# VH-VL binders against UPF0128 protein PH1314, part 22

Target 1, 225 residues: UPF0128 protein PH1314, of Pyrococcus horikoshii (o59052)
Amino acid sequence: MIKMLEGYYIIENPGVVPAERRFRMKDLKAWGYDLHLGTIEGERAYFISKTGERHEGETYIFKGKEYHVSRTQKEIPENARLLARIIIERGNPYLEVWLEEEDVKFPLTKEDPRIILKRIWEKEKLNQLLKHVRAVGLTTDFYKDNVFTQGIPLPYEEYPPKVRRVLREVKDIHRDLTGFGRFVFQYFGEVDKMHNYRLYWTLPTLHLFDIDIANEVDKVLGMLD
Below, E stands for the ipSAE of ESMFold2; O stands for the ipSAE of OpenDDE; V2 stands for 0.75 times the mean of E and O plus 0.25 times the DockQ between their complexes.

## First folded at step 11 (VH-VL; framework fv_zigakibart)

Design d3 (from c5 with heavy chain Y100E, light chain E55Q; at its last look DockQ between E and O 0.70; V2 from the best seeds 0.70)
Fold by ESMFold2, look of step 11:
Structure d3 (fold): chain C 225 residues (1-225), chain A 120 residues (1-120), chain B 107 residues (1-107)
Amino acid sequence: as target 1 above (225 residues)
Amino acid sequence: QVQLVQSGAEVKKPGASVKVSCKASGYTFTDYYMHWVRQAPGQGLEWMGYINPSGGYTKYAQKFKGKATMTSDTSASTAYMELSSLRSDDTAVYYCARDEDWLTGYFDYWGQGTTVTVSS
Amino acid sequence: DIVMTQSPSTLSASVGDRVTITCRASQSIDSWLAWYQQKPGKAPKLLISDASSLQSGVPSRFSGSGSGTEFTLTISSLQPDDFATYFCQQYNSYPYTFGQGTKLEIK
């Protein structure tokens, strides 16, 4: 829902921040991992390694346990789901990832989401996300200050067409991609083909692990550059 | 289904006023700006201005300032455009037209048009 | 005001022809231009927005191109339903303005 205030525009969808989310092999690969089927201490399991680090037929020791790779998966198995959630422990966020095959859960990793997000954003050259991220928890906050002169904020009706499109694109992202979001925006005008604006954007962290959503957010953050 | 249904044709004398209505249905009336566009017989299209039904903000092309008054009734999902001090060269078809998404500046749905004839 | 000038004013063509209508702006309007089709006695119909974005339900034989001051609407293979008047409209700056129209008629 859009909420208009004097001097600021707030584009907000008050839906739910997801507790857990299903992901595709494409996402896991973007995070920098291969998925393997094999054994851990002789018991059938799914597990991950860094892309290219382990190969089919390899046996290795990791954290005191013996792993054997029987097959490196090209796709998520048809009878399985790749799932992840953000948990907060002692004030720190963790991305917890597992594969659920039938009703059996195979833990894959538990890592600082900031490390994985930075890896994705660097590889995909999502420079707006890298530059403007300010906090990562259950939600992720972005702040961009592109103001070169302090002026009086303009009303929406006086925005250039491209600036009005930014607000519509944010509305669409909240509606179609994230379900929840809060975007706060001020616009002060264009000087020498440079837009003067300030924005704050809060989005569910789990959705930013979907590479297609991350790409759309980065695109919108950079629209006025 | 989005529809804009305008009031019927009007015949007026010079100096009179006319108020054209445009009833919207099939969408949330206050989420979209409503424009007014006129077309004289055999002529092109001329943008007159718009109203934001949320809050009532209006903008007029300079030619129509002091001539046209745009209002809306949100409880009736209806926009209005009133012309004062009519002259024979105000004879035209008047359209309401909905902005595509908030305020884009182009129009995806149009009313059927209201013919206003000023004679004598 | 930004003046939009269309050419030609009238175009005669046959079914199956490729036709091109041009629109020139008196100042740069970047890509903030729409094309409309209007048949006699009817309201205009939006065909293209943002110079080249085809509206849903509009046949793919219609295309738009251009930026800055020069824009074109192209119909790749003219159909009987396409005989109408076509207008361009800029929405870069207030007041919004239309071209004078191009009447496309059967030869």
Scores: ipSAE 0.631, ipTM 0.859, lowest interface PAE 1.7, mean pLDDT 92
Fold by ESMFold2-Fast, scan of step 12:
Structure d3 (fold): chain C 225 residues (1-225), chain A 120 residues (1-120), chain B 107 residues (1-107)
Amino acid sequence: as target 1 above (225 residues)
Amino acid sequence: QVQLVQSGAEVKKPGASVKVSCKASGYTFTDYYMHWVRQAPGQGLEWMGYINPSGGYTKYAQKFKGKATMTSDTSASTAYMELSSLRSDDTAVYYCARDEDWLTGYFDYWGQGTTVTVSS
Amino acid sequence: DIVMTQSPSTLSASVGDRVTITCRASQSIDSWLAWYQQKPGKAPKLLISDASSLQSGVPSRFSGSGSGTEFTLTISSLQPDDFATYFCQQYNSYPYTFGQGTKLEIK
C-alpha cells in the first residue's frame, strides 16, 4: 500500500510542457527509484524503493527541476520543489507533482484509511473537472505562458451562456474540492495537508478560468450540444 | 440574510437628474453582478443594465446608453443608478436585483423598489 | 431585440385549478428563460430558471417546460397565494427582455 503524494496536477496538452522540465520513467528507474502509476484520471504518484524502504544512498523521492514560473506566485510555497514528474506519451495527459522539501519527514510507504477515502473522493472530482475542461476545449495546464500565447480572449461577460455555464460548473467543482480539503483538515487535523491540497486544486483551476478560448468558441459550442 | 435596501421615493421636474442607491448586506458585495430593472405604472419589467462591483464593468441596454450611469462603492457595499435629463416617461419603480451567480442572467434577490415620479 | 410574448394577458381561475401560462420568444433562446411572480406593490420573486429548474423554497406545484421559442409555466392545484402577475425573462442575449406579464386573478 503506497501513500498518496500531495501537490500533483494534470497537464492535458503535453506539447506545451518544455522538454527541459521532463524526465522519463526509464531515467527514474535507472536512478534506482521504483515509480508506480495508476490510471490517468485518478492517478497518484508513488515514489518508493522496491522494498518499500529507504536504501543506503537513496531516498523515497528524488528531485527534478524547480517550477520557476509557478514559484513567483505567493500561493506557491517558497520552498516547494519539483520532486517527480510522470510522463505518459502517445496522446495521454502528463502528471506532474511537487512537494515542499520538508514534506520528506512524512513516510511515503504507509496507508491511512482516511487517506484512501480522500483518494477515492479526489478521483471522482478530478474526473468531473477533466470532463468539463474537455467540454470547453481547455487544457488543465499550470503554465501561465500558455494563456499569453493563445489568441485574443473574450471578456467573461461576452462568452455565450453555454460556455459561461461550464465555467461556473468548473468553479463549483473547485469550490467543492477546496471544501473537501477543509474537511480533510478538520478530520485529520493536519495544517500541511490543507495547504498542499489548496495549492494543487487552486493553481490548476485558476489557470482554467484565465486560459484563452476565444479562437475555440465555435468549436466549443459544437462540443456542448 | 441577503438584503438589498433602496433609497426612498423621489419627485423630480423634467430635465433634472436622480440617483437611486441600493445597499447590499448579508453576502460578499463584489462576488455578484447587480442589475437594474424598471417598471412604469401598470406596465411590464424593463432591463436597464448591470454593473460588476468587482471591476466596475458595466453593460447597458441600448435605450439607456448616455441616459443611465451605474456605479458602485465597494467600501459601502452600495450600487447606484443615476438617470439624467428626466422626462415624464421615466416615471417608474426602479429595482436593483442581484444576479444569482457569475452572470447567470436571472435574479435571485431584489430591492424593494424606488418610485421616481417626474412631474411639472 | 428578442421580443417575449405571453399568453393569455389575463387569466381567471379558481383555487384548485390547474393553470398554464405560455411565453413565446421571437427567436430561439435555447433554455435560457426564467419565470417570476409579482404581487401588487412588491418586487418580483424568482420561481424558475433555465426553463424548468425550480428555485429553492418555491412550492412543487410550480413547474416549467419548453425550449427554443415556446415555454410554459404550470401551476397545479392553484392556491390563494398564487394570484399574482407572472413574467417570463430571456437571458440568451443582450438586452435581456421580459414578457408583458400574465395577470392571474380570482374567478
Scores: ipSAE 0.332, ipTM 0.786, lowest interface PAE 2.4, mean pLDDT 64
Fold by OpenDDE, look of step 11:
Structure d3 (fold): chain C 225 residues (1-225), chain A 120 residues (1-120), chain B 107 residues (1-107)
Amino acid sequence: as target 1 above (225 residues)
Amino acid sequence: QVQLVQSGAEVKKPGASVKVSCKASGYTFTDYYMHWVRQAPGQGLEWMGYINPSGGYTKYAQKFKGKATMTSDTSASTAYMELSSLRSDDTAVYYCARDEDWLTGYFDYWGQGTTVTVSS
Amino acid sequence: DIVMTQSPSTLSASVGDRVTITCRASQSIDSWLAWYQQKPGKAPKLLISDASSLQSGVPSRFSGSGSGTEFTLTISSLQPDDFATYFCQQYNSYPYTFGQGTKLEIK
């Protein structure tokens, strides 16, 4: 990416990419899942299904095991935590989700994070994320090229106030929401009320599974359009 | 708390130079642009320019190019502005003013001002 | 340069009055406008940014409105501490420029 090596402004927070993250019921719902309390092979367990797929009182077979839904949870139990992590296995990313209730761990799912993210973004109409995502691993890369007029990248001090505001918001996202981020920005000026710019943005993948964070990132990506 | 403390009043002859200091405290000096604004007696405010203490980048209003030189000392958390070839119409109160955040363009904290009087 | 014109230059009012100061820009500055209060012998104090964003610690009786070329600072109920000179400032384009000021004095 030689074109990104010349005249860019970088907003970088080295922070920490979390090994795992706690999530809310709101997030799980955004992922397209219901959380159930019931039994698996007669043993008390938490498990998930696609939204609306299973109902209370239902007994069904899944992957050779008998599931019984006693209750569909509206909230994560007070004595429990919904957790997830991203792992890379043989070059492929996976999202592992589980519920911890006191000392017991209930595995919920292990899926390709790209499939889940796509589902979330389509449902929530996060079009910037859908359009500009390039790679998903422990971190996710976004790239956006809105250069319509060739020119020399401008220094930050020559950016219009609106552009500077956007960059400040990126800084704030890194500081307040993700704790980690690398944002590389080139700005070539405004022509016919269109901002000419190029950006490369790396964020922790787990944080994008927070629907509030995802919405904020999508918003910022679209602010200069 | 954020404080900007400027150097004392100056009386100079025409043709002389003067250097005003602005010592910052209560925040990370290199994280904020420092602006300079002057005010002639009984007159309005006039923006002169700014410096980014991180890297030393400066921008001057056209009127003050060649007249004002802005510098900073990060070790002392101090911004400086030197005025050269002083004239009577350079008589004014000079303020350092901190940019609110990352060059927003407006100023949230001000020094107390330094009176520079140029008289023959 | 963008010229900022305030009106009136001087305003006499009484405690409790509703006061409005206007700032006009020679060209559009969107919402990139700040308001300052200055008392004699003191540095200006930031009151409002981005045309309508009230700064922390500033009384709610102060408000700002407008966009483009016309802006207003309003004091809903004038207090004794409000008698001062007020300045608008644009930060849309270099060089940043101030209005000439509005002196608010006791009637």
Scores: ipSAE 0.760, ipTM 0.912, lowest interface PAE 0.7, mean pLDDT 95
ESMFold2 (binder alone), look of step 11: mean pLDDT 94; pTM 0.954

Design d4 (from c5 with heavy chain D31E; at its last look DockQ between E and O 0.76; V2 from the best seeds 0.00; counts 0 for: pae E 2.1 > 2)
Fold by OpenDDE, look of step 11:
Structure d4 (fold): chain C 225 residues (1-225), chain A 120 residues (1-120), chain B 107 residues (1-107)
Amino acid sequence: as target 1 above (225 residues)
Amino acid sequence: QVQLVQSGAEVKKPGASVKVSCKASGYTFTEYYMHWVRQAPGQGLEWMGYINPSGGYTKYAQKFKGKATMTSDTSASTAYMELSSLRSDDTAVYYCARDYDWLTGYFDYWGQGTTVTVSS
Amino acid sequence: DIVMTQSPSTLSASVGDRVTITCRASQSIDSWLAWYQQKPGKAPKLLISDASSLESGVPSRFSGSGSGTEFTLTISSLQPDDFATYFCQQYNSYPYTFGQGTKLEIK
């Protein structure tokens, strides 16, 4: 515990963790879903299925209701918004996704965000996120420990240029992409051309469902390798 | 727009001290390290050290330890450099220079320079 | 200390010429090198960082290359405004050090 209280550098943006976030078709596809326009029990509705699972013209029963796929959407309709939020119910996180068209809300899914994130990261080969994620709630915690030499953490001013660059990238991510984040970093020096360090990184979970943001975070985590 | 405005030229006797100021504007003063670089007449550039205005941490080149003292006033967005025990070879133009981003090690904005002349 | 050596110390050229200035480091500095332009009575101006990254607002006729111990600044077609003294600077390790400068003058 004491070790974590000494010689660390913090990059923190208190910002705001969004209650909900708007997403693109690109994101929904990254999540592994197709968006369909059709009918549920004969009523016009938008709904999703796993990528490639359902096709146009298909009628099927799902959870006791009849679905008909009139069209598989290539884009989010111009007058619609794809939205999602993270909710915590009885200690468990859920990703709730819906489509708003005009004043009508179409629920799409409510799933464990951890399952969806794992799916995304595996598909997109985001190995840093897969390896170093520790907890997923309203925010997500990453921990990366590359400590192989016991020593006193160095001050920021003694970090090599490459390491300082990584910290700047983290700052930029907080500023430009997430608006919120806590990055705690300890650096112990370079040994055999390997950086010796420890980091904690907390980011809003919803932003990680943006595939572009997820890629940037993964990239930055990998820069120290 | 980012600007660094330095104090005017100084003429000093050997053994005296001089304090040069560098007033910063157009950016958040505490988010960038401030460096000092000098240039003797007809000579190249020489890095002296830097200060982190946030917290006041300083780093000096070995040559200028004991010679230069860097300070800052965040309320005035001003960096200072004091030279002590002046000698003739301290005659130079002294520049404050903002670090590009935090502490990158290269400088994107410079003061106009302050000429310090040391003569008996 | 890392010693930065520029060559040539003085270079005479004409408008329209392709000009190359070299900077050599006494030890490897990876790509942590910047180039500055300085005109008489003025402060240096940042041109290039990280060996090859052109600063915003700097004409595209300027370019930088190199890594390790050998670096070059190139002006593809010299313009009247380019006659000045140029300095390289390493920021790989303390103390930061500059080359002695290259004075580019009119032939």
Scores: ipSAE 0.768, ipTM 0.916, lowest interface PAE 0.7, mean pLDDT 95
Fold by ESMFold2, look of step 11:
Structure d4 (fold): chain C 225 residues (1-225), chain A 120 residues (1-120), chain B 107 residues (1-107)
Amino acid sequence: as target 1 above (225 residues)
Amino acid sequence: QVQLVQSGAEVKKPGASVKVSCKASGYTFTEYYMHWVRQAPGQGLEWMGYINPSGGYTKYAQKFKGKATMTSDTSASTAYMELSSLRSDDTAVYYCARDYDWLTGYFDYWGQGTTVTVSS
Amino acid sequence: DIVMTQSPSTLSASVGDRVTITCRASQSIDSWLAWYQQKPGKAPKLLISDASSLESGVPSRFSGSGSGTEFTLTISSLQPDDFATYFCQQYNSYPYTFGQGTKLEIK
């Protein structure tokens, strides 16, 4: 859906923010974790640790419980799914992550999503995400103000081809990758080889934990630089 | 699946008008700009202009301002192009062409063409 | 208006030949150029967009290159199906304009 309102070009994909999402080992590693099979207080379990912090054969105490690492997993087990969701408690967002093996759930972590996202974005040098993030909850908001020359916003039909391509890339991200999104864009023209524009982009926070989606969003945010 | 079907050939006398139709199917008609391109006998292609079906906004190449009128009927998924005050040098094949994606400026699907012949 | 000039106007070649068609813009059009193939009595068919992006379903023997004012369409090994007229088109600026065409004919 594309709407023009008072010089703004708005790209929305209506839908619900997903309650939970399946992730790959690639994503878990990008978040900075290893996945282990072993025991917690003698009972078979899956659990995580920071990458490189714990090793096969190690026994340790964490939050008053004894953990033993039998195997550090290279892949998500064939009969399991890595799942996560965003929960709001007393106004604060949390990323809950668990492994579901058949019908058994193994809680892995519950952390502030802002901490994990910053870690990912710094490690992967996703500088547009780092610089332009404004809020993180069930959705994440980005705001970029790249206006150096004030003026009257141009209509879509007068956007240069590359600027129109940015809007199509956003549409494709909403349609193909995130399902839900809202992108608000205003363009004032090119002066001295610099594009003058303003944008606001709202995306589901949970999807930003998919490293491929995060990379694509970062790329689009920087397309006109 | 995407298809653009144009109205049949027309033979007109100088001074008359002609209206060519282009019926679209297989996609959401309002999401893509529709262009009109002509090709005179033995000559190349000439962009005439476009219409945004989602509001009726039009743009014409300067040569065709006052000569061509582009409209659309969203309920019928049909674009129209009307030529007025026909002259013999308006004899050409006229194509409708769908923009690749909203408004990119190049065209992935074309109608079969409508031959307009202007002769006394 | 941006004038698009193709070279050559007519090209005679044999099956298996490598052929190159050139398109020159009267001013810079960045990479905003498409190539079309047109056979007699038929509408043009899109081959390449953005100077070098091959359209889905177009044989890989077709390739495009260039930016700014000079662009080429190359057919690496000419096939019988490739005898047609080829047009370039710029979409950098209004009005959109086409080259005059290059007729590729069998020798």
Scores: ipSAE 0.578, ipTM 0.831, lowest interface PAE 2.1, mean pLDDT 92
ESMFold2 (binder alone), look of step 11: mean pLDDT 94; pTM 0.957

